# Miniprotein binders against q9bqp7: the designs that were tried, part 17

Target 1, 240 residues: q9bqp7
Amino acid sequence: VPQNWFPIFNPERSDKPNASDPSVPLKIPLQRNVIPSVTRVLQQTMTKQQVFLLERWKQRMILELGEDGFKEYTSNVFLQGKRFHEALESILSPQETLKERDENLLKSGYIESVQHILKDVSGVRALESAVQHETLNYIGLLDCVAEYQGKLCVIDWKTSEKPKPFIQSTFDNPLQVVAYMGAMNHDTNYSFQVQCGLIVVAYKDGSPAHPHFMDAELCSQYWTKWLLRLEEYTEKKKNQ

## First folded at step 3 (miniprotein)

Design K20
Fold by ESMFold2-Fast, scan of step 3:
Structure K20 (fold): chain B 240 residues (1-240), chain A 82 residues (1-82)
Amino acid sequence: as target 1 above (240 residues)
Amino acid sequence: SKIVVEVEIEAPSPEELEYIVERIELLAIEHGGRVVDVRIEGNRARIRLELPTELLAEFFAWEVRDLLEELGLRVEVRVERE
């Protein structure tokens, strides 16, 4: 059990919409300071297995593509992911619907991949928005908060080269989602409660995206693991 | 009811093989399974593992294939209902 345990859900909040909720999705800018981000905590507390597998993958890719080819490949993957997120923010933003959209952004294989998921997404409350857990001292930038099949979710959009049909195959993605959820539920910039998560893995070739829905119980289980990673991060920083 | 998963792997080095065998064993245990048998011959290993349900066995088989694919190694995974 983590020493500095804190609940993921806020009993003073409801996940039901009310008349005071803003009609435009929230987009709070990320203010960087000495407080660590979710991604930094996760990167600095990877398991020995994760580190080994990533290093083996890197060496194999360099063998196949050469060093310059590997750099080009990784730059291209990053750029494609950035464009995918930009397209999704445009699609889900009410203000963007009043203007002509870039047709080339909307025709990517990744966007085709997520079409069936988007049909079930409504009630968008936050897009590319900053969250901070003041008590646990971490920050993050979440992709989206919206209703998926009627349930309010923290939604994380991922691109992948190979299939990820099981949630366990998405590594630290569930930890990232629950970290954002816990922060948002205790961040005074937000008034609602999120109890569910959704990881959507999109494919470049347009193959149907895999949605990994996380109910409240699963989120609570991953939250405990996130708290342990945060504790490990904090302990490592004290020893420097 | 018992579901047995048999994994056959070939690695380019004994060190990689040892690491992979350990990871596969731990992965099965994390899914409520147990190791039935392990046989290592040179750079090849045959591992038999028992998992509690067919769904967990299928998921485990997929994870093993994914792990070995990332390492660029040859693997054969069979799920048997016993």
Scores: ipSAE 0.000, ipTM 0.186, lowest interface PAE 16.2, mean pLDDT 78

Design K21
Fold by ESMFold2-Fast, scan of step 3:
Structure K21 (fold): chain B 240 residues (1-240), chain A 82 residues (1-82)
Amino acid sequence: as target 1 above (240 residues)
Amino acid sequence: SKIVVEVEIEAPSPEELEEIVKRIELLAWFHGGTVIEVYIEGNRARIRLELPTEELAEKFAEEVRRLLEELGLRVEVRVERE
């Protein structure tokens, strides 16, 4: 898909890029259908180098933990990540308190890790919400859209375990962020425009999380690469 | 204390440098590491990354040295306890 024809930012929303619309929902559930997700596109278009690194990580972990130990480890990592996201959704949306009753989830090392980031987050506009690029035909589930240090961002929360290497399903976190951004900017369910991204890596031991901020220029650069990955995915499906 | 790997790169062009920096960041992610500083000036870069353990930092450093050698570049990789 040609990047010149499909900009990341929506010119129809340039007159009120940071405006809030009370009719815009905080959360839209992701519907399963045949339209590919951002994560699926990225997983199906990994480079040979990315595939090699992921396989080497799996082999190393299996060698260290054993087959059953590796399954338990990956299950625990998945569960911890899910609970971290649920805790953040609860913290950032007080009206969702009905879903979170376990105080221990709110006091995890990961939550301690992100405290200094959270103090700079305000004006939440979306949480665990579905996005769809209506023209490019892909979907995604973004973690959060909120102001970080005064700038409206697509925020992606990541967990990392310092004593062991952690690899997520996608090595292309910046591509994931801009894919969500472009989709939201062209999704009729939303009325605002997002121009910045933020990837926050939280640590299990509670050490300070690392924020990776992406300005509009950087987002535009990664958007071009995302469009190439999407085109590669489409061509691969066509050749089936 | 934290364990830091410092990498210094000089590439033939800014475009090649950017690609190498991205590959080093990907390798760090593979080893559970995170980027704490990236300084780029023209075709030169200095990257500082925090790794979870000394063992992982040494393995990561070895992978970066191998990458730079394969690309025919000068190898400037240091592991430090800070």
Scores: ipSAE 0.000, ipTM 0.113, lowest interface PAE 15.1, mean pLDDT 76

Design K22
Fold by ESMFold2-Fast, scan of step 3:
Structure K22 (fold): chain B 240 residues (1-240), chain A 82 residues (1-82)
Amino acid sequence: as target 1 above (240 residues)
Amino acid sequence: SKIVVEVEIEAPSPEELEEIVKRIEELAREHGGRVVDVRIEGNRARIRLELPTEELAEKFAEFVRLLLEWLGLTVIVYVERE
C-alpha cells in the first residue's frame, strides 16, 4: 500500500483553539484493545543492529548486577521515569492541586533538568491520552499535546543518564512521536491538528534537558519511515 | 475495589514468560494491588490485577507497559472497570 495515500496531516483540522475545544486537557483512557501499539510495532521491527545492541546491553547488565540486580535496576530506572511523567502531568494539569508529596516529586534532578523547557510550554490540550489510527489500525498513549514556543506539538518526555544532544541519538523516539501525531490527526476523539513534535530528554543529574523540535517537514519525513515500520510489522505477522 | 489492570504478554520462551509473570505479580503487590487471575497459553500470558483506585490502576498500567516494552517484550496493557 503506497505511503502517499496515508497522510500524517488532516487538511480538515486546524491547530488553533476553537469554541468546541475543552478548557481542560483531554485524557482519554487506553481501553482494552488487541490492535498493536506504536511501541509494539517499533519493538517488533527493530533492526538487527538494534536487537544486537539491546541483547548486549542486557547481557552486560546481568553480568555486572546478577539476574536479581538487573530486575531491580530496570524496575528502579522505570520507576524514576514513571515519577517524572507523573510530576509533569501534575505540573501541566490546570485542575490538579499540588500536594506536599507531589511537590517533593517535583524536586528530582529530572524535573530540575526540564525547568527551562517548561517555561516555554503552554496551551495544554491533552495529557497521558490514548490515540488510535482507525484506518491504519494502531494505538498509542501520548504524553502531552501543548504549545512549545507558540507551536502546537506532540511532546514526548524522555529520561536519560547520558547526553543526547542530537536527535539521531534518540533512536526510534521521532517515529513514536509522528505515529502518535498521525493517529491523533485521524482520531475522531480529537478535533484539532498537530504538525510539530518535541522530544525532551531530561537528565538525572539536573543538567539542562535537550529539546529536539521537529517541524512539519521533519515530521513528514519520519512519518514515511513509520509507515515502512508499520508495513514491515504487518508483513512479519502474515509470514509468522 | 473493582478496577482491574489486564496485562497480556508474549515472550520468546515459557521459562522467560514465567519469570516475567512473577515479577509483575511482585510489582502489583508493591503498589497496593492484588492478583485476580493468571492464564498462560503457550508463550502468551494474561494477568489480571486489582488496584484500589482508578488513578492507581492507570499509573500501574503505564508502569508495567513501559517496563515490559523497554525490556523488548510484546505487551498490551489496559484498565477495565468492572
Scores: ipSAE 0.000, ipTM 0.124, lowest interface PAE 16.6, mean pLDDT 76

Design K3
Fold by ESMFold2-Fast, scan of step 3:
Structure K3 (fold): chain B 240 residues (1-240), chain A 82 residues (1-82)
Amino acid sequence: as target 1 above (240 residues)
Amino acid sequence: SKIVVFVLIEAPSPEELEEIVKRIEELAREHGGRVVEVIIEGNDAYILLELPTEELAEKFAEEVRRLLEELGLRVEVRVERE
């Protein structure tokens, strides 16, 4: 079990709307400092097997595409993901008017892929917003907090070239979601409680996105695993 | 097509995992399938395969499960239902 165990949920918070809650989704800017991000913690605590498989994938791609081709491929994947997130933020923001440029972002196959999911998303409370766990000392930038089928969720939007019909196919994504959730639940910049997660995997060809809903019990299970990764990171940081 | 996932509890060394994945890939090809992804989560390894039909996926899943158990590995198997 993790030595520095801390609860994911905050008993002093409610998931119900409060009169003091803003009507506009929160967007707290991420302040860069020495505090580790969720992605850095996960990157630096990969197992030997995870490192081996990542290196194997990288070498195969370089052999197939060449060094310059691999760089271009990874840049294109990054840009596609960035544009997808920008389009979703635009769609879900109640105060944003679509501009000529935004129209082009909305025409992607990825946006077609998530239409059936978006119909069940409402009550947006945060978009592209920074979270910090004051006690456990980590930060993150979450994609979205909104109600999915009536349940308040931390929602993470992913793009994929290959089908991912199982949550196990999303790698460390469940850990990322619960890390953001635990941070938000204990961050003084927020007043509400999130107990559920949702990972949405969108496809470039417009095939229906796969939603991976995480209830409170599943979130608690992944939270324990996240705490172990954070513990590993902290020990490695002290010993470097 | 249908996805089959094999969960290797307490994944073996990187060298052993590489050999296991290659052997599973060869067996999958004989059944018209392929390895889609290999994912490490914590101490466990997830091997995802695509097979042409649900019937073939069920048969392949049982075959490979037995093979991995004979190698001394702890395995859980899931087949996509639709």
Scores: ipSAE 0.012, ipTM 0.398, lowest interface PAE 8.6, mean pLDDT 82

Design K4
Fold by ESMFold2-Fast, scan of step 3:
Structure K4 (fold): chain B 240 residues (1-240), chain A 82 residues (1-82)
Amino acid sequence: as target 1 above (240 residues)
Amino acid sequence: SKIIVLVEIEAPSPEELEEIVKRIEELAREHGGRVVDVRIEGNRAEIWLVLPTEELAEKFAEEVRRLLEELGLRVYVDVERE
């Protein structure tokens, strides 16, 4: 159990639509970089085995592709993911403007992959928006908050170069989602409550994306694990 | 000279996942290995195992792949040297 436990849900907030809710999705810019981000906390508190295997993977890829080839490969994977997120933000925006680009060839499969999920997404409330937990002192940039099959969710979009089971980094995705959720539920820039999460893994070859829905009970379970990771991070920082 | 094996699986339900994890643990013991870490996330599991030799790790990995293929489940088995 975390020493400084704090609730994920805010009992003073409702997830029901309010007439005063903005018609345009919120996009609050990320302003502070000295407060730890969700991704930094998770990266700094990986298990020893995960750190070891990540380093081994890097060495193997460098041996296979060369130093420059490895840099190009990782840069290309990052760029494809970034373009996918930009396309989704554009598609889900009230503007519905997607810039025509030659580089869309790099993400055409990912967009095709996610089409069946998008059909069930509506009522978008936030896109690429910053969240801050005022009490626990961490920040994050969430992808999307919208209704999925009628339930308000923090939605996280992930890409995979080929159809495969989830790599080590995807198993921390539930922690990332609930960290954003807890922050948003206690962030004064937002007035609504989110109790559900959704992780969508899109595939480069256009194979149907896999949606992983997280109900309130599951979110509460991962929230406790996130608080332990945050505690470990603060303890490590204190000892540096 | 220990060999680290990572098994990542997704099952239709948490109950089915629990049963499969137990079977994988049993399979590891039959090959002289052991589970060193398990991360369960809903209907997904990340299982870290240690096997005494590369030969036993490969035999274990092959049996895990067969088991999960027969069940029609998504699976990833990665074998890395210590």
Scores: ipSAE 0.000, ipTM 0.189, lowest interface PAE 14.6, mean pLDDT 77

Design K5
Fold by ESMFold2-Fast, scan of step 3:
Structure K5 (fold): chain B 240 residues (1-240), chain A 82 residues (1-82)
Amino acid sequence: as target 1 above (240 residues)
Amino acid sequence: SKIVVIVFIEAPSPEELEEIVKRIEELAREHGGRVVDVRIEGNYALIELELPTEELAEKFAEEVRRLLEELGLRVEVWVERE
């Protein structure tokens, strides 16, 4: 699908200087139907290189940790990520609702890692909110939409055990961000225009998180790549 | 510890892929290296080769890049330390 027929930015929407949502951020629930999610599309259209590298990584981890150790490791990584997202949603929401044990995550290394980023985040518009591109027929669940250093961004929070100082080292994350952005810009549940993205990689040891800011031009470039992945997914589905 | 060169190949056909893989394995032996693993699926391959030193690994990687360029293939070759 050509980008000219499906632009990432909606010409019917302007970035309104004084338009505002209620003080409570939007949180539209994700309803899974036959419509594919962003993560499903990306997972089903991995390049052969990505597939081979993932399989090599998996094999090496199993060799080092054993099958049970590998399962435990991947479960712990997933749980840590989930807890990090829950803590950030709580921090950015107008009211705190975590239990005593969960509140201790607010003092975790990951939260310490993002403190300098959070200082520059304001004007939260959406948290853990569903987006749908009706014309392109895909859905997603974005982490956050807020102003970062004065610019409205789709923000994606990531945890990592290894440093990721370059955007290229974040793999498909830029595609995920622009897919959410394009969907939100064409979703009737939202009235504003988002033109920027931000990928924040947080570290368990509390080392400063790496922010990867994506301006409008970079978002447009990754949008073209996302459209190719979506087209590939659609073609694969026809052949099944 | 161990120094490896990773090569990803997309060939026009499975038959051509087989020849390219063997050529790369031969080049590794000429540079004092060995094949650690070869993963093949259709006309795609991922080859892992161990070299004795980082300097030899970089030299070998550059020679593989030139080979892939001469064949008109995508150049996807890099060095990793384990």
Scores: ipSAE 0.061, ipTM 0.627, lowest interface PAE 6.4, mean pLDDT 82

Design K6
Fold by ESMFold2-Fast, scan of step 3:
Structure K6 (fold): chain B 240 residues (1-240), chain A 82 residues (1-82)
Amino acid sequence: as target 1 above (240 residues)
Amino acid sequence: SKIEVVVWIEAPSPEELEEIVKRIEELAREHGGRVVDVYIEGNRAVIILELPTEELAEKFAEEVRRLLEELGLRVTVEVERE
C-alpha cells in the first residue's frame, strides 16, 4: 500500500488554534460497527514472532500462577488499566469533573508515575474519543489529544509491569497511535490536524513513567507499517 | 533479577540467519549473558536473551543494533526486565 495514496497528514488541515474550537474536550462515542477497530486489526495480524512471544509469556505465567490465577491476574491488569484511563480522563477534563473522583486519583501508583508527564500536558482537545478513517474504513477509540511540551499529540496511556526505555519495546503501540492519528486527521468530526504522537508507559510502583515522543517523520514511518497491517487484515477477511 | 533482551531478525537467507544468530550468541556471552530461547522460521528469528544487569543489557543491545545496521538489516532490539 503506497503511503502517497493514503497520507497520514491532511494537507487541508492546520494544527494551529482556531477560535471556533470548543472549550470542552471532544468525546465522540464509539458505536458497534462492521468496520474493524485498530485494536482488532493489530490483534488479527500479529506476526508469528509476536504470537510466539505472547504464547511464551502466557505459558510462563500459567506455570507460576495456575490457570485460574492467570485469569485473575489478566482480569486485574485489565481493571487497573481501565481505572488508570478513567482517572486520567477525570484529571484532564474541566475542573467540574475532578471532584467526583478525588479519592481514586490519590491512590494509584500509576497516577504517581505520570505526574511529571502531566505537568507538561495542556490544551486538551479530545478525551476517550472515537475516530474513523472515512477512506480506509477503520475505527478507533483514542485516549487523548493534547499539547505535550507545546506540540499537539495523540497521547496513548499504557500501564506496565516491566520497564520500557525504548520505543520498540512498546510492540504495536506506535502503530496504534499513528492509526488513530491518520483516522482523526481524515474524520469530519474533527477540524484540526495532529502530527505527533506520545506513548506514556506508567509503572505500578510509582516509578517515573517513560514518555516515547514520536515526531512527524517517525509517525510517517510507522504509518507505512500500519497500512501494511490493515492490508493484511483486509486480505485475511476476504479469505475467511 | 535478570534482564531480558529480545532480538528480531529477518535475513536474506536461512544460512545467513544461522551465522547472525551465532554472532549474537557470542556477543551475549561477552557481556555475561546467555540465550534463553530461540524461535526460527525460514529466514526469520526471534532470540530471547538474559543478561545479569541493566548496564550490560544496554551495552549488549547497542552492539547488536550496530551489528544489524552494518549488515543492512532492520534494527529491532528490545530490552525488558525479566
Scores: ipSAE 0.006, ipTM 0.311, lowest interface PAE 10.2, mean pLDDT 79

Design K7
Fold by ESMFold2-Fast, scan of step 3:
Structure K7 (fold): chain B 240 residues (1-240), chain A 82 residues (1-82)
Amino acid sequence: as target 1 above (240 residues)
Amino acid sequence: SKIFVIVEIEAPSPEELEEIVKRIEELAREHGGRVVDVRIEGNRATIFLYLPTEELAEKFAEEVRRLLEELGLEVVVRVERE
C-alpha cells in the first residue's frame, strides 16, 4: 500500500446525469508547468520488464530499418495516432467542422476499426480535456469521457499494428486511465464522478477494435498501482 | 519483495520452444515462483518470472542454465531485483 494513500472516487460527487450538466463536451486546455504529467510519471517509473522490452524493440527496429528508417517509422506512428485522435474528437463532437484534411483523417483503417465501439458511445462529457489532481500534484490530458453501454467512462483510444486481446498486453494504459479518472473526480473544473474506464485498441488494417472495460473494482486496483508509481516518481525526483 | 528473472531461449522449432517454456514454468513453480509473461518471436522466447527470494531466484536460474545446456541450447538468464 502506498505511504500517501488517497481515494480515487469523490464521495461528494454522483455518477448519474444531471440536467444542469453542459450539453457541449468540456475541453479544458492543458497548461504545462513544473507539475508532472501522467505520461511523464509513467515514463520515468517504467518497470524492468517494460524497459527491457522497449529497449529490445528499439534495437530490433534500428537493425531492420536503419537509424533514419527508425526515425521515419516512429514519426509516422506518432502522426497516425494524432490524426486518429483528431478524427475521433471530430466524430464525437456535436459541432463538426469539415475541412479537406479532416476528410482524409476519416478514411483511416483505425476509424473503420472502432465503428462498432462508437455505436455504444453516447453522452459525451469531455473531449481532449485537461485534468489536474490538486492534492496529489499531477496533470493530464484525457481523450474522452462518455457513456459506454450506459456507463460513464474515461475512454482512452489506442492504435496498434498487433492484436491486444488481453488488458495485460496494454502495459501502462490502465494506469493512465485511472490516473485521469482520479484527477477528474477531484478537479473543480468538473462536477461529475467517473467510476469506469475503457481502453479501445484500434487496428491499422480495419480489423475490429478490442475494448477493454474496467469496472469500479478494477479501477480501484489499478489506482493503488498508480499511487505507487507516483510515489516512486516523487522519490526519484528528490534523489536527483 | 519479489525477484524479477528474465530467461531468453532459442529452440530449433516452435514445438520444442513450447515444451521448453512449459518445463521452465514448472521449475519456477518448484521454486515458489510464477511466470508473469512470455514473448514469442519465431523460434525465440523471452520469459518473465517472479521468484519470492534472491536465493530461490539464483537456484532457479542455475537449474534453467543446466536444463538448456543439457539440451545444447543458447542460454541467457538475468536476475534483477524489483
Scores: ipSAE 0.000, ipTM 0.359, lowest interface PAE 11.2, mean pLDDT 78

Design K8
Fold by ESMFold2-Fast, scan of step 3:
Structure K8 (fold): chain B 240 residues (1-240), chain A 82 residues (1-82)
Amino acid sequence: as target 1 above (240 residues)
Amino acid sequence: SKIVVMVYIIAPSPEELEEIVKRIEELAREHGGRVVDVRIEGNLAWIDLELPTEELAEKFAEEVRRLLEELGLRVEVVVERE
């Protein structure tokens, strides 16, 4: 159990929009500093089992593709993910006008994959926006905060290539989502409350994306696990 | 210390995973074990299971590996003492 427990939800906040909220989605820039990011904390506190599975996946991929082929594959997966996120930010931003160049990005299989999910997404409040938990001292850059089927969610967009999925960060995706949620709920740059999460796995071949919805109870369960990872990180940092 | 079995499955489609996960859960109970965690992401599944002895864990792992390979699925089964 976490020694330094802190609540994920802020009782002083509401998930309903109010008249003083900005009409455009927030995009707070991520400031470089010594405060650890969610990604850094999770990467530095992987379990022995997570490290083992990641290394085994890496070795199998190298065996199949060769070392140069593996490097090319992982670089392409990263680039595809980056482009997917850029396309989604463009689609969800009410201020952005699509140009011919942007239209080509929207024709990817990943974008086709998420079309049915996007139909249920509205009320976008934040896109590619920085969050900071002042009390717990961590930062993050979340993908999106919007209503999914009427519920305000922290939404994390993931890409997967069938049959050779890139497994980096897959084990920790729920922790990443709740870490962003808890930070946003206690960040003075934001005025609303988020209680739900959504992880969307999009497929390169255009197959329908899989939405993994996290209700408030599930978010609370993963929040406890995130607090343990954060404690582990802090202890390792002190005992270097 | 109990023995942990980790099952990692790559299926051709996500529709097949729900039934397969349920079968694995049933196999674990038959071997005196229990499910600790299940995570499904698209066509991928990770299942952590706890079994009372190394002998039962090894038998369970062999049966799971055989089942999934007979179904033509990509699978990894890891047995660790915790």
Scores: ipSAE 0.000, ipTM 0.179, lowest interface PAE 12.9, mean pLDDT 77

Design K9
Fold by ESMFold2-Fast, scan of step 3:
Structure K9 (fold): chain B 240 residues (1-240), chain A 82 residues (1-82)
Amino acid sequence: as target 1 above (240 residues)
Amino acid sequence: SKIYVTVFIEAPSPEELEEIVKRIEELAREHGGRVVDVDIEGNRAIILLELPTEELAEKFAEEVRRLLEELGLRVLVRVERE
């Protein structure tokens, strides 16, 4: 899949606010349909090494915690991630009532972890919002689109039990971010252009979150890799 | 195909763990292998290594087992194909 036939950036759009842009962040609901999601595409096109390492991690955890303990652990990780995303959506929402309800959550480790990053986030354009790439036929639900240090970014919030100071340790997260970016840039529900990404890895113990900023050049490089994963997904679907 | 070796270590202290991990990394390189992942928590570690052949992986695993035995530590070393 050549990038020049399916560009990540839309030349008809700019990152500057338009008069038609809403003052309240967009939250387009994700509709049920047969079109694959970004997460499904990535999960079904994992490399043999990624699958092996994930299965080895699962076996090690099961050995340590037992099957019931591992199930409880993974359920807790999922629940903590969900609560973290809900807290961030509320904190970044302009509604005062939502911010008040999440006041106690500011004392949680994950929220404490991201405080220094939140200070640099402003101009929120979208929160927990659906994107669809009509031409490439995939959908997604992105976490946030906002300015980070003056740059409009697709922001993805992650929780982690171990430190991830380098972007390559975030697995497919860069691909997820650029997939959302490309979809949003070509989705008629949105009128602006995003050219940068940000992956924020927050820690349970409150230690400072690691921000992984992706400029336009890096996003273009990962976009090419995402297109290959999407092609692999399409081929695998034909063989099911 | 890839051959992996997983080593679990529980050392008397974090300082001793660090020394043991370095020795195991050196042994892997001597057998043509590389470290894929190291997961450390206090005085415990789980090391995942990749070896070029099954023969070298088994030889490396046996050397690691001997090292752990000589240090009086529990021996937990696994060799697996991808």
Scores: ipSAE 0.000, ipTM 0.204, lowest interface PAE 12.4, mean pLDDT 78

Design L1
Fold by ESMFold2-Fast, scan of step 3:
Structure L1 (fold): chain B 240 residues (1-240), chain A 82 residues (1-82)
Amino acid sequence: as target 1 above (240 residues)
Amino acid sequence: SKVRVFIYIEGVSPEEAEELAKEIAKLAEELGLEVEIEVEGDTVLIWIEGLDEEKAKEFIERVRELAKKYPGARVIVEIEED
């Protein structure tokens, strides 16, 4: 019978709201240290096929835009994603007062795209918050922990210029979500249990965002894959 | 033996690529396989790891059958030992 020595869910934690839970969302800063981030682990353990896909995409973009155009494009994509996350943090923070400049951020196509998802989001527990799995020795910065349609989720906000209606199209995003989930469930800075994930893909043109909900069973399946990637990272680091 | 499969499909329109990707995702679900799929304009990219050789051959043949519905589609397959 297969055994999981490092479970994603913490049996000592409740998945129900607790009166002692803070009404203000947690925002623990991510500090630099020698412990690898989720993103670093995933980047260092890409398959040859994943590397090929990234290089092909890069080649096509450079062919179309030129070297300088490619740098400008990638900088703009990064900036737009950063602003989208900042706008969502502002919208979901109950105690943040919006300034005049923030009104312009709230009117982006990406924010319009995600409106129908936001209607189902409540009970925000954490925003742009650091997580650490002390036993497995990795860290991460998650976007959001909140109830989606009544279920507590790790929510990951993504921007895309292309429709991504299937979870398979999000590459390592499911692994990223479950890595944050497992870390949070075993991080002493947090007291609650999260058992579900949600990847939300928002579109620049305001087209309705696609939600990819991950129930506890699906999260457990991806957790097993994340543990394999983490093991691969650890072995590669020893051989350097 | 376990193998890795990479499939690249070109020669379709962007709309056909999106539709083909959806059909391949459904096929993977029906076969109980977890695959990674990306659509890059007019191309569909698919990779999967940890497959038995027999299951890999079945999946590849089923993908080729799906691609036949799209005139001009070219299916390029790379298989590596895992």
Scores: ipSAE 0.006, ipTM 0.274, lowest interface PAE 9.6, mean pLDDT 79

